# VHH binders against q86b00r158to499: the designs that were tried, part 21

Target 1, 342 residues: q86b00r158to499
Amino acid sequence: PRNSLQRAIDRLKNKFGISLKGSFEEEFYLIKKGDNNNSSVASLLNSIEKLDHGTFANYHSLDCYGDILEKITNALEEQGLPIEQLLSESGSGQFEITIDYTDIMEACDRHIIVRQTINSIASYNGYIATFIPKPFDGLVGSGCHAHLSLWDTNDSNLTPDANGECGLSLVNQFFIGGLLKHSKSLTALFNTTPNSYKRLKPFYWSGCNVSWGLDNKESFIRIPSSPFSATDGCSNFEIKTIDHTSNPYLAMAGIIHAGFDGIENSIAPPPPTSLFDQSVLNNQLIPSNFEDAIQSLKENHYLCENIGNDISNAFIHVKLAENKILKELSDDDQILKLLELF
Below, E stands for the ipSAE of ESMFold2; O stands for the ipSAE of OpenDDE; V2 stands for 0.75 times the mean of E and O plus 0.25 times the DockQ between their complexes.

## First folded at step 7 (VHH; framework vhh_rezetamig_d1)

Design n04 (at its last look DockQ between E and O 0.10; V2 from the best seeds 0.00; counts 0 for: pae E 15.9 > 2, placed apart)
Fold by ESMFold2, look of step 7:
Structure n04 (fold): chain B 342 residues (1-342), chain A 129 residues (1-129)
Amino acid sequence: as target 1 above (342 residues)
Amino acid sequence: QLQLQESGPGLVKPSETLSLTCTVSGGSISSYRYYWGWIRQPPGKGLEWIGHIYHSGNTYYNPSLENRVTISVDTSKNQFSLKLSSVTAADTAVYYCARPRYSGYDEKTGNYYYGMDVRGQGTLVTVSS
């Protein structure tokens, strides 16, 4: 899979002189270990400290978890992983760590290390860290949103254009057009378990709408703004649906080949949508379950061939088998099983 | 109304650089929904795409020409230009500047179809001693 990503990177660079940089927003829950050797989901939920859910940046959550969060951040910095931000998400034992952006291959490598570090530090300090997309029905899900940008061979950011739609250059708009065209197939690469689709619901800010727009939390592609976007353009775009069940190398290979298709064929995205008017402009959704997503990928010969037919076939067969096993479990048993993996 | 007009020498010596300028009037080359391009028609042949540029500076060239072609933009003059180096008699053609535009999409094949939105009147460039 890592070699597949390298081929995708080379393809985009060789044809268009473009490279991809990015980072992941790593969302996870910290669960205090109990005295029980064999915990239930109800026991796990009770091990999360309950607090006020007024905003995503609750100071109470950071105070209660301050020691473990400090140990996690120190371990990441000691490994040379430059942390951009640490946030308390929703205030319910959920946190987000973001790493500074870099070349996409290294960003994927860093994604793996971040998860390993969080798991190790949590375990040694009496916690379970979980990256399960929707571990608790009543609480916010966990994703790993990718922030991406396109760069030229002189290391100049090609993504911003202050006069472009949503502050984006035309080449980046074509890249997004390709991503939207392939969004159903990409979903199979991003969201690989039945649990993933419990997070991917309309109105959950999960990005289920096959659309794009400035600061639109319901869109598959969100364009983050800044106070200076009107003068400088927007420096990056965000894919919101990706979760920790994905293989980051395979997910990014798919992204690059989809964006390549968009640029090569000048695929215009539809008009952008805003959060306030999106229902009128676009109502198309990504697949609501893995079976439909994987079927879209199977039928997408362009993505499968460019990723590698052997790799794509192996992915499809393994994930279908895993999904069948997981779907035979009760919802609670599925969560307990996923804790061993994520 | 948007108009494109080619200008430049009509005669170029072999091995030298063909240089043309397209002046855009009735509109701005800084438009984000369009790109700006060059096409040519050799005597007795069909139209050949040379390349196009977005106003941000990104260029896309016909692979058969890409090592000899440079397209650039001068936003202060509302102009874009073509340079084709190392010309031979085979480069004799009528050269057009154009605003190509996306015209369609086939969901089954994933193919996009280009139309020519606006084209200049063309200028003959002859390569000879």
Scores: ipSAE 0.000, ipTM 0.132, lowest interface PAE 15.9, mean pLDDT 81
Fold by OpenDDE, look of step 7:
Structure n04 (fold): chain B 342 residues (1-342), chain A 129 residues (1-129)
Amino acid sequence: as target 1 above (342 residues)
Amino acid sequence: QLQLQESGPGLVKPSETLSLTCTVSGGSISSYRYYWGWIRQPPGKGLEWIGHIYHSGNTYYNPSLENRVTISVDTSKNQFSLKLSSVTAADTAVYYCARPRYSGYDEKTGNYYYGMDVRGQGTLVTVSS
């Protein structure tokens, strides 16, 4: 998978002199282990509710988890990861950690390190860290949003253009056009479990609409606006649908090849949607289940070929088999199984 | 300030090749940020995007003209050029070189549209015997 991404990186650079930089926003839940050996999903949920009654960005949540969060932060910093921010998120016991952007390969490496470190520190300190997309039906889901930008050989950010659509340069618009064109196939790379699609629901800010626009949280691609966007443009774009079930290397390889297609063929995206538009929602959504997503990927010869036919085929077969097993489980058993994996 | 200027013959015979050059001043054509394009407006008609070129040499041509259009770039002269082969009276138009800043797809018409911040003054090219 890592080699596939390297090939994608090289392809983009060799053809256009463009490189991709990025970072992930890592959302996850922390659950304090109870004294009871039988950890049902219900018991885990109760543990969260007892410890944290906070809301989005609540300081109380940070206080309740202050010790474990500090240990996590220290462990990451000791490994040389530049933490930008650690925030409480919308769910009780839910947190988000962001790291500064870097070259896309390194960003993927960091993503792996962050998850492993958090899991390790949590376990050692009597907690369970979970990166499951939708661990509890009544709580907000967890993603790993990717913030991306295009750069030239002079290490200049190509993404912003004050006079471009949504504050983006034309080359970045074409890149986004490619992403939207391949959005259904990319979903298979981004969301690889049935549980992923419990998170991916309309009206939950999960990016289910095949669209792009300024500050539109329902769009597949969100363009974060800035007070400086009027003068300098927007510095990055965000893919909202990615969750931790994805292989970051394959996901990014897919993104690069899709974007490459956009640049190569000057694929203009549809008109941007800055605000939620119900008409747009009704017109075009990403796949609502893994089977549809993976079928789209199977039929996408362009992505499969460029990612690599062998690795693509292996990915498709393995994920189909895994999903079949997961779907045979009860909802609770599925969550318990996923807790072993993520 | 970026300026674009078209140059070339104003008269072309049917079946011949229309050739135009755009000279760019006040900025480098070797930018990674911008594309360089051609647009035309026939008398009494709207603007039609012909095509554009990127610094890498990668080109896009309007499907309606794809088989007849060639766009090239000369970085040493800070110029890019248009060739349109097998011209007919229908190719009579004011031709502009331009730097597009945004693009969209019109689902109703099936055509791409481009917004521009800078274009040349335009040059009339008449196809006549």
Scores: ipSAE 0.838, ipTM 0.940, lowest interface PAE 0.6, mean pLDDT 92
ESMFold2 (binder alone), look of step 7: mean pLDDT 79; pTM 0.789

Design n05 (at its last look DockQ between E and O 0.09; V2 from the best seeds 0.00; counts 0 for: pae E 21.4 > 2, placed apart)
Fold by ESMFold2, look of step 7:
Structure n05 (fold): chain B 342 residues (1-342), chain A 129 residues (1-129)
Amino acid sequence: as target 1 above (342 residues)
Amino acid sequence: QLQLQESGPGLVKPSETLSLTCTVSGGSISSSRYYWGWIRQPPGKGLEWIGHIYHSGNTYYNPSLENRVTISVDTSKNQFSLKLSSVTAADTAVYYCARPRYSGYNPETGKYYYGMDVRGQGTLVTVSS
């Protein structure tokens, strides 16, 4: 899959002189171990549920995690992984770490190391770190949102244009047009388990709408604004649906080939939408389950061929078999199996 | 504990460049958890955000000042600096170096929440012929 990403990178560079840079927002839960934490999903769920007692519990929980978060950040810095941001997310015990953006191959390599480091440090300090997309019913899910930008060979950011729609250059709009065209197929690469689709619900800010827009948390493609957007344009765009079940190399290969299609064929995205716009009632959504997502990918001969037919066929075969097994498990047993896998 | 101290000339002539240095003690600028910034308070006015810099060299400037401002870091000296070119009397102010609070800061917007986590004592810079 790393080879597939390299071919995608080369293809975009050779045809258009464009490279992709990015980073992932790594969302995860920390669950404190105890005599009963290693037993059942019910025990683990009860532990994390006790932490979620509204606003006061949320602030108190952050103070309780200070030492483990410091150890995680120090370990990442010592490995040469510069932390851009660390935040407490809305649910008790959920956190987000973002690493500085870089060339997309290195960003994918960093993504793997970040997850390994968080898991290792948590384990040494009496915690379980989980990256499962929806580990607990009723609690906020975990994704790994990708922030992406297009650059030329002279290290100039091609994404911003203050005069462009949503502050984006025309070439980046075509890239997004390609992403939206392929969004249903890309979902199979981004969200590879039945659990992934428990997180991907409309109105959960997961990005289920096949749309794009400035600061639109419901859109597949979100354009983050800044105080400099009016003068300088917007420097990056965000794909919110990606979760930790994805192989980052395949996910990014798919993204590059989809965006390539958009640029090569000058595919304009539809008009952008805003979070507060209620005028569009027939929005298309990404697939609501893996079976529909993988069917879309199977029918997408363009993506499958460019990723590599052998690689795509192996991915489809393996993931269908894994999903069948997971669907046979109770919800609790599914979570336990996912802890083993991710 | 962590302390920030401004240093530089207190008097700058119009059209010249205002140059200030912030020395950080009791902590490291190269920490990936923080941004390092400059704010100012003109006489009789509120605080105005100038900009800040991350250890990677990424800068975020107030759009009203961006064409005149440069912020840089020197990690070997544990210092960061402000240069503001083409100054006028309107740039007379107390200048503070600062570190934003990591929970109340969004690096994409540069927006400060609850003010600065740590702030220097401030240094008056007067622009006068």
Scores: ipSAE 0.000, ipTM 0.123, lowest interface PAE 21.4, mean pLDDT 79
Fold by OpenDDE, look of step 7:
Structure n05 (fold): chain B 342 residues (1-342), chain A 129 residues (1-129)
Amino acid sequence: as target 1 above (342 residues)
Amino acid sequence: QLQLQESGPGLVKPSETLSLTCTVSGGSISSSRYYWGWIRQPPGKGLEWIGHIYHSGNTYYNPSLENRVTISVDTSKNQFSLKLSSVTAADTAVYYCARPRYSGYNPETGKYYYGMDVRGQGTLVTVSS
């Protein structure tokens, strides 16, 4: 998989003199292990709730997560990762860690290290860290949002253009056009379990709409605006649909080849959408299940060929087999199984 | 190395607006996804988080101060600012600008907790007639 990404990187650079940089925002839950040896999903959820109630009683007490968060951040920094911030997310016990952007290969490497480190530190300290896309019904899902940007050979960011649509350069718009064109197939690379699609629902800010737009969290491609750089355009674009079930190398290889297609063929994206645009409701959605997504990938000869036919075929077969097994399990059993993996 | 420095008047009259500026050096506030905040410590009391501004431009204010607090950014000067209106003696404190390392949200209390990364030396602001 890593070699596939390298080939994609080389292809983009050799043809257009463009490099992809990026970072992942890693969302995850921390669950304190209770004394109860019961490993049921219900017990885990209860543990989260109990922990939250315990902190309520002490107005001035250090949050129970403070210590573990410090340990996580220290461990990552000791490994040379440039941690930006570790933030609380919307879910109880949910967090997001951000790392400074870098070359896309290194970003993928960091992605792997981050998960491993967090899992290790959590386990050592009596917690369970889970990167499952939708670990609990009723709680916000967890993704690994990819923030991406295009760069030239002079190490200049090509993404921003103050005069461009949504503050993006034309070349980046074409890149996005390619991504949207291949969005269904890319979904198979981004979301590889049935659970992934429990997270991917319209109106949950999961990016299910095959669209792009400024600050549109429902769009497959979100363009984050910032008052910090408003006059210079937007420095990056975000893919929100990616979750931790993905192989980051294959996901990024797919992204690069899809974007390459966009640039090579000048594929303009549709008009951008906003959160206030009701027309978004009528937009095409990404696949709502893995079977549809993987079928799209199978039929996408362009992506499969460029990613590599052998690795693509292997991926497709393995994931189909895995999904078959997972679908035979109850919802709770699926979660328990996924907890072993993610 | 990233450094933060507070600046502003050390004396403010009651009912007036406290205004402070944080100057960031050793890094650009526009080049990172950090959020930037203000903390204060009243005499004899613990640290209180006032609020912060995200790279996205979104702000969080302490609910206890929300109606009186405004945090803004000036990227041209590599600064961000705090305004606290209608000050009283209770607003007397050492004020710090800061960049948190991590933060959390307690849904039960509605409060944020923060791990500190970089902060300024602090500036005493006294509210007195």
Scores: ipSAE 0.090, ipTM 0.625, lowest interface PAE 2.5, mean pLDDT 88
ESMFold2 (binder alone), look of step 7: mean pLDDT 80; pTM 0.790

Design n06 (at its last look DockQ between E and O 0.39; V2 from the best seeds 0.00; counts 0 for: pae E 12.7 > 2)
Fold by OpenDDE, look of step 7:
Structure n06 (fold): chain B 342 residues (1-342), chain A 129 residues (1-129)
Amino acid sequence: as target 1 above (342 residues)
Amino acid sequence: QLQLQESGPGLVKPSETLSLTCTVSGGSISSYRYYWGWIRQPPGKGLEWIGHIYHSGNTYYNPSLENRVTISVDTSKNQFSLKLSSVTAADTAVYYCARPRKSGYNPETGTYYYGMDVRGQGTLVTVSS
């Protein structure tokens, strides 16, 4: 998988002199292990709820988890990872950590390290860290949003253009055009379990709409705006649908090749969408289940060939087999199984 | 300030090749950020995007003209050129070179268009025997 990404990186660089940089926003839950040996999903949920109720006085979930978060932060910093931010998210016991952006290969490497480190530190300290996309039906899902930008050989960010659509340069618009064109296939790379699609629901800010736009959280590609966007343009774009079930190397390889197609063929994206215009919410959604997503990927000869036919075929077969097994399990058993993996 | 200037013959015979050059001043065509394109406006008609080129030499041509259009870039002269072969009276138009910065979609026509922030003054090319 890592070699596939390297080939994608080289392809983009060799043809256009463009490189991709990025970072992941890592969302996850921390669950304190209770005295009860009962590893049921219900027990885990109760543990989260109890922790929240016990800390009525602490306005910030961060206070309840201060010790474990500090240990996580220290462990990551000791490994040389530049933490940009660690914050509490919307769910009880949910957190987000972001590492500074870097070359896309390194960003993927960091992604793996971050997850492993958090899991290790949590386990050692009597917690369970879970990166499952939708661990509990009543709680907000967890993704790993990718913030990406295009760069030239002079190490200049190509993404921003104040006079471009949504504050983006035309070359980046084409890149996004390619991503949207391949969005269904990319979903198979981004979301590899049935549980992933429990998170991916319309009107949940999960990016299910095949669209792009400024600050549109329902769009497959969100363009984060800033107070300076009007004068300086937007520095990056965000893919919201990626979760931790993905192989980051294959996901990014797919992204690069899809974007490459956009640039190579000057694929203009559809008109951008706005959160304020509900009428523009295109009825075009990403696949709502893995079977549809993986079928899209199977039929996408362009992506499979460029990612590599052997690795693509292997990925497709393995994930189909895994999903078949998972679907035979009850919802709770699926979660328990996923807890072993993520 | 970026300036674009078209140059070439104003008269071309049918079946011949129309050739135009755009000279860019106040900026480099070797930029990674921008594309360089050609657009035309026939008399009494709307603007038609012909095609564009990236610094790498990668080109895009309007499908309606793809088989007849060639766009090239000369970085040493800070110029890019248009060739349109097998011209007919239908190719009579004012031709503009431009630096597009936006892409758009017209849902009514089902076609894509490009926003122009900078373009030349235009040059009339008449196809006549």
Scores: ipSAE 0.874, ipTM 0.952, lowest interface PAE 0.5, mean pLDDT 92
Fold by ESMFold2, look of step 7:
Structure n06 (fold): chain B 342 residues (1-342), chain A 129 residues (1-129)
Amino acid sequence: as target 1 above (342 residues)
Amino acid sequence: QLQLQESGPGLVKPSETLSLTCTVSGGSISSYRYYWGWIRQPPGKGLEWIGHIYHSGNTYYNPSLENRVTISVDTSKNQFSLKLSSVTAADTAVYYCARPRKSGYNPETGTYYYGMDVRGQGTLVTVSS
């Protein structure tokens, strides 16, 4: 897997002199452990939703997570991980940690360390940290959005162009064109469980539309703007659908090979979209279930061969088998099983 | 300052291949930001788009010409070229090399329209026996 990513990185650099940098937005829930009824995770959802609808919310402490978040933050900083941002939604138990962008291999390595650290600190302090894409019906799902940019051999950012569409250089537009072309196949690498597709719904700002656009939260590729976008262009782009069920090395290898195809074949993306213009005819959607996504990947000989046929075949067979097992479980049992994995 | 200059024969016999080269100076043809293209203007008529190329080698051609046209790039010489095969008198025109800029999109065909950013002085090519 990690070797597959290294080959993709080398391929992009050797052919075009381009390297990829990025970071992940790590979204997760903290669940305080209790011995109530021993039914565990699903019981906590019912309790949280009842408080959300009633006067009991007025008795909840506004700072009930402050100490665990400080311990997590300190542990990450002591491991030399440069934290860019920590966000929380009071009363919901969901948090987001973002680390500084770096070369994509290191970014993927850091992604693994962040998850491991959060899990370890939470467990030691009486919490369960969960990265499950949709652990609670009716609450916001958890993803790990990737922010990416293209760089040349002189360490100059190739992504921005103030005169380009959405503030992007032509080469980055071709990279995006490749990503959109392969988006249905990439979904199999990004979203690998039946639960993943409970998060991926239109109008949930999950990025289900096979499109791109400036600040468009419904698009597979979102282009974040900044105060400097008008003079300098946009410095990065975001893939919103990726979740923690993915192997980050395989997901990113797929991204690089898809973008490589876009650059090599100069694949222009369609015009960008906005939420106001979402009425435009035939917005395509990514697959709504894992079986359709995997079928798209199976048929994508380009991605499978470049990632590695042995690796791709093994991934497909293992994940199909896991998905069959998960689909036979009740919703509660599926969440309990996923909690052991993510 | 970026400059484009056409070169090649001004007279081509019918049924032969027209060959032109564009030399780019004051900038690099290997830019990730730009396409490089060819347009022509037949006598007394408007501009006709021939095609363009990205420095990686990928081409986009006018469908009416695509079976006869080849555009290529030589990054080591900072040049790109046009070959138009099986020429007739209808191919007599002033030929320009250019750096196009995206100007519109056709959703029915899935293609972009391109305007011009910078172009050369033009070279007249006459197809005559």
Scores: ipSAE 0.000, ipTM 0.354, lowest interface PAE 12.7, mean pLDDT 82
ESMFold2 (binder alone), look of step 7: mean pLDDT 80; pTM 0.788

## First folded at step 9 (VHH; framework vhh_rezetamig_d1)

Design p01 (at its last look DockQ between E and O 0.01; V2 from the best seeds 0.00; counts 0 for: pae E 19.5 > 2, placed apart)
Fold by ESMFold2, look of step 9:
Parts: structure tokens; sequence; C-alpha cells
Structure p01 (fold): chain B 342 residues (1-342), chain A 129 residues (1-129)
């Protein structure tokens, strides 16, 4: 799968002189281990509530977890992964770690190391770190949002254009057009378990609408604005749906080939939508379950052939088998089984 | 290189207004690429974001403090300031000025979370009668 990503990177660079850079926002929960209280989903949830007792504002969660977060930060720094941001997210006991952007192959490598490091440090210090997309029905889910930008052969950012729609260059708009064309198939690569789809709901700001727009948290492609957007354009775009069940190399290979299709065929994205715009009549969503997503991928011969037919066939067979096993478990038993994987 | 330095009184009486100034050197506060902000660390606690300002005057405040906080810029002096009204002992903290960059988003509050790339040395402000 790493070789598949390298072929995608080379394909985009060789034909269009474009390289991708990006980063992942790593969201996860920290759960304090109890003697007998971590044997059920209910006891896991109780362990989160005890650690964050009485906190009104999310900012106080960083204060309660200071020691473990410092150990995680130090371990990442020692591995050459300087942390640019550590945040307490809206969920009780949920945190986000972001590494600065870099060339996309290295960004994928870093994503793996960050997750491994967080898991190891948490375990050694009496915590469970979990990256399960929706471990608790009443709490916010966990994703690994990808921030991406296109760069030319002179290492200049090609993504911004202050005169372009949503502050984006025309080539980046075509890239996005390709991403939206393939969004249903890409979902199979991004969200590979039944649990993933418990997070991907309208009004959860998970990005399940097949659309794009400036600061639109419900869109598959979100364009972050900044105070500089009016002068400089927008420097990157974000895919919010990706979660930790994905293989980052395979997911990113899919993204590149989809964007390549958009550029090669000059696929204009539809008009952008805003969070407050209810005038769009076509309410298209990404697939609401894995079976529909994987069926879309199976029928997408373009993506399968470019990723590699043998790799795509293996992915499809393995993930269908894994999903069949998981769907035969109760929701709680699924969570307990997923704790070993994510 | 870019340096930030806090200045202002280290002691403030309860119910009065805390007032701090950050002087920027080695860079321009008028840069279109950056926000300028304030954070604090109460004794034995973690960092708390107070707010920040763009050089045009647009401000963004922590909702828990927004009724008491004012941040302003003085581009002619390459400075920005913090005023926090009606202080109590709970406002005792080390206050830092910083140059944050937009890195994340809190979906429930609708606020961007900002990463820190340059921070001052900090100044202790004690609220005591």
Amino acid sequence: as target 1 above (342 residues)
Amino acid sequence: QLQLQESGPGLVKPSETLSLTCTVSGGSISSSRYYWGWIRQPPGKGLEWIGHIYHSGNTYYNPSLENRVTISVDTSKNQFSLKLSSVTAADTAVYYCARPRTKGYDEKTGNYYYGMDVRGQGTLVTVSS
C-alpha cells in the first residue's frame, strides 16, 4: 500500500508537476484504567466522567490531564515529531494532536508513528487511548481530518487564489471536482468499519454531504478560512470524514487518483455551499453504511485499477470479512473488540 | 528574530481592571498572516486561551471571558494589549502574549483552535487586596 501511494504521487507529479502536502488531526480519547471498571462500555464511559469531573469549559480538560499529555508530547518530540497543537476537543476526555504539514508520504508515515506513540505512552501510564470513530453514543466521535494542499515544482503553494471561488486556484477546484465525483468510493477507503458510520451523521459536522464550501462543517470538502483568505486565498482544504480505521497510504492513493481525474478531465465542482445555505435541493450524502461504500468502490474501476487491482481486491475481501464478523456482535461487544485495533 | 515581551502591573486589586501590553520586536504586528493573542496559566493549572486580535481590529475571545475582556492593537507602536475587567483572585495567573496560527476547529462552539508558534516569557499578575 505504501508503494501504491508512491505510484500515485509520481503519477500526479509526472503529468501535472504537482505534489501534495498535508497533515492529519489525530483525535482520541484517554480513559483511566480501573481495576474492574473497564470490562464494559458503560464502565469505560464512567472512567472518562470521573477524570473530567465538574469541568464546565473544555479548556479545563487540558489542566486535568497535564501529566499524561506532557509525557505524550515529550515522546513525540524525541521521535522527531514536533507537536504544533494539542487541544481538548468538545467531548469529555477527548484530545487532538496535530503535526505540522509536510510531503504527503512523510505525513502518512508520521500518522502511523503518532498513533503508536500515543497508545504506548498511555498504556505505560495507566490509560487506555482509543481512536475508535464512535466509542460512546452520547459523546463526540474521533476522526483524523486530513489537511491538504497542492504545490508546484518550485515548491510554491498552488492551492490559494484570492480571485478564485472559495479562495482556491482553478487547478485545486478541479482536484476537488474529482474528489466529489469519487466521494462515495473514497468513503470505503476512509471509513472501514460499521462503527465508522455511527460517526458519519448529518448535523454531527462529520462532513457527510457530497459538497464543498468555505468553512462548511457539513461538507465532504471543507475550505478553512483565515484572516488572510481575502488577500492571499485559502492555503489548504480539509477532508473531515477520514477516521483511524483507514490505511493512510491507501486512503491517500485514492485521494490522489480521484483528484488526478478531476484535473485531467477539468471536472468543475458544483457551486460551493455554506453551512447556512438551505437553498440546495439535491441533498446527496456519502454512503451511510460500509456495504454501500464498498459496493461503490467495487464498481469504480478507475480507482481500483489505478490503486492496483490486486491491492483493491485484497482490501475489498478483507474488509468485507471483517465487517461481517463485527456486525454479528452487539454494539458493546463491537466496541470492546475494536479497542484492541484502534 | 521575532520577540514578544509582556509589560504591566504585577499586582491588581479585586474588582479592578488588569491591563497588560505586549511589545513586538523583530517582526511587524501589521502582518496579514498572523493573529496576536493572550493566554494565561493560573497557579498549578494548564494554559487557558483568553483571546486574540487581527491587526485590522477584529477580535476573538474565549466565551467564558468575553464579557470582561478587551484586546486592542496599536500598530504605530507595534504593540497589542489586554484589559480584563472586574478581576477576582481566580484571575491570578502568569499571562503570556503569543502569535498563534489557526490549526483546529471546535465543532460545538464554532471556534477555531490555534496553535502557538511564538510566545513571550510571561508575566505574573496577582489579584490581591
Scores: ipSAE 0.000, ipTM 0.112, lowest interface PAE 19.5, mean pLDDT 81
Fold by OpenDDE, look of step 9:
Structure p01 (fold): chain B 342 residues (1-342), chain A 129 residues (1-129)
Amino acid sequence: as target 1 above (342 residues)
Amino acid sequence: QLQLQESGPGLVKPSETLSLTCTVSGGSISSSRYYWGWIRQPPGKGLEWIGHIYHSGNTYYNPSLENRVTISVDTSKNQFSLKLSSVTAADTAVYYCARPRTKGYDEKTGNYYYGMDVRGQGTLVTVSS
């Protein structure tokens, strides 16, 4: 998988002189282990401190988990990972860590390290960290949002353009056009379990709409408007649908090849949707289940070929098999199984 | 300040090839940020995007003209060129080189349109025997 991403990186650079940089927003839950070793889903849920669910970045939540979060932060920093942000999310016991953006390969490497570190520190300190997309039906899901930007060989950010649509350069618009074109197939790479699609619901800011736009959290591609860069354009775009079940290397390889197709063929994205548009929600959604997503990928010869036919085929077969097993499990058993993996 | 200037013959005979060059000053066409394009406006008609080129040599042509259009880039001269073959009276227009910044599709007309920030002064090319 890592080699596939390298090939994608090389392809983009060699053809267009463009590089991709990025960072992941790592959303996860911390659950304090109770005295009862009975690892039922219900038990885990009960172990979550009920905090005010009404606000983002809840200071109280950060305070309650201060010790464990500090340990996590220290461990990451000791490994040379520059933490950009640590936030509490909407879910009780839910947090987000973002590492500074870097070259996309390194970003993927960091993603793996971050998750491993968090899991290790949590376990060592009597917590369970879970990166499951929708670990609990009644709680907000966890994604792995990717913030991406295009760069030239002179280390200049190509993404912003004050005179471009949504503050983006034309080349980046075409890149996004490619992503939207391949959005259904990409979903298979981004969301690889049935549980993933419990998170991917309209009206939950999960990016289910095949669209793009300024500050539109329902769009597959969100363009964050920055108060600081408003005059210069937008510095990055965000994919919100990605979760931790994805192989980051394959996901990014898919993104690069999809974007490559956009640039190569000057694929303009549809008109941007900055505001809620019911017509967009009803008519253009990403796949609502893994079977549809994986079928889209299977039929996408362009992506499969460029990612690599062997690795694509292996991915498709393995994930189909895994999903079959998961779907045979009860909801609770599925979560327990996923807890072993993520 | 970026400036674009069209050059080439203002008169072309039917069936011949229209050839224009755009000279870019105040900026490099080798930049990975920008595309470089051609647009035309026939008398009494709206603007029509012809096509554009990336510094890599990658091109996009309007489907309506795809078979007759060739756009090329010369990075050493900081120029890019347009060739339109088999011209007819319908190809009489003011031709502009431009730097596109956005691309959209007009559903009413069925045409692609481009927003641009910089455009040349334009050059009239008349197709006449």
Scores: ipSAE 0.871, ipTM 0.951, lowest interface PAE 0.5, mean pLDDT 92
ESMFold2 (binder alone), look of step 9: mean pLDDT 79; pTM 0.777

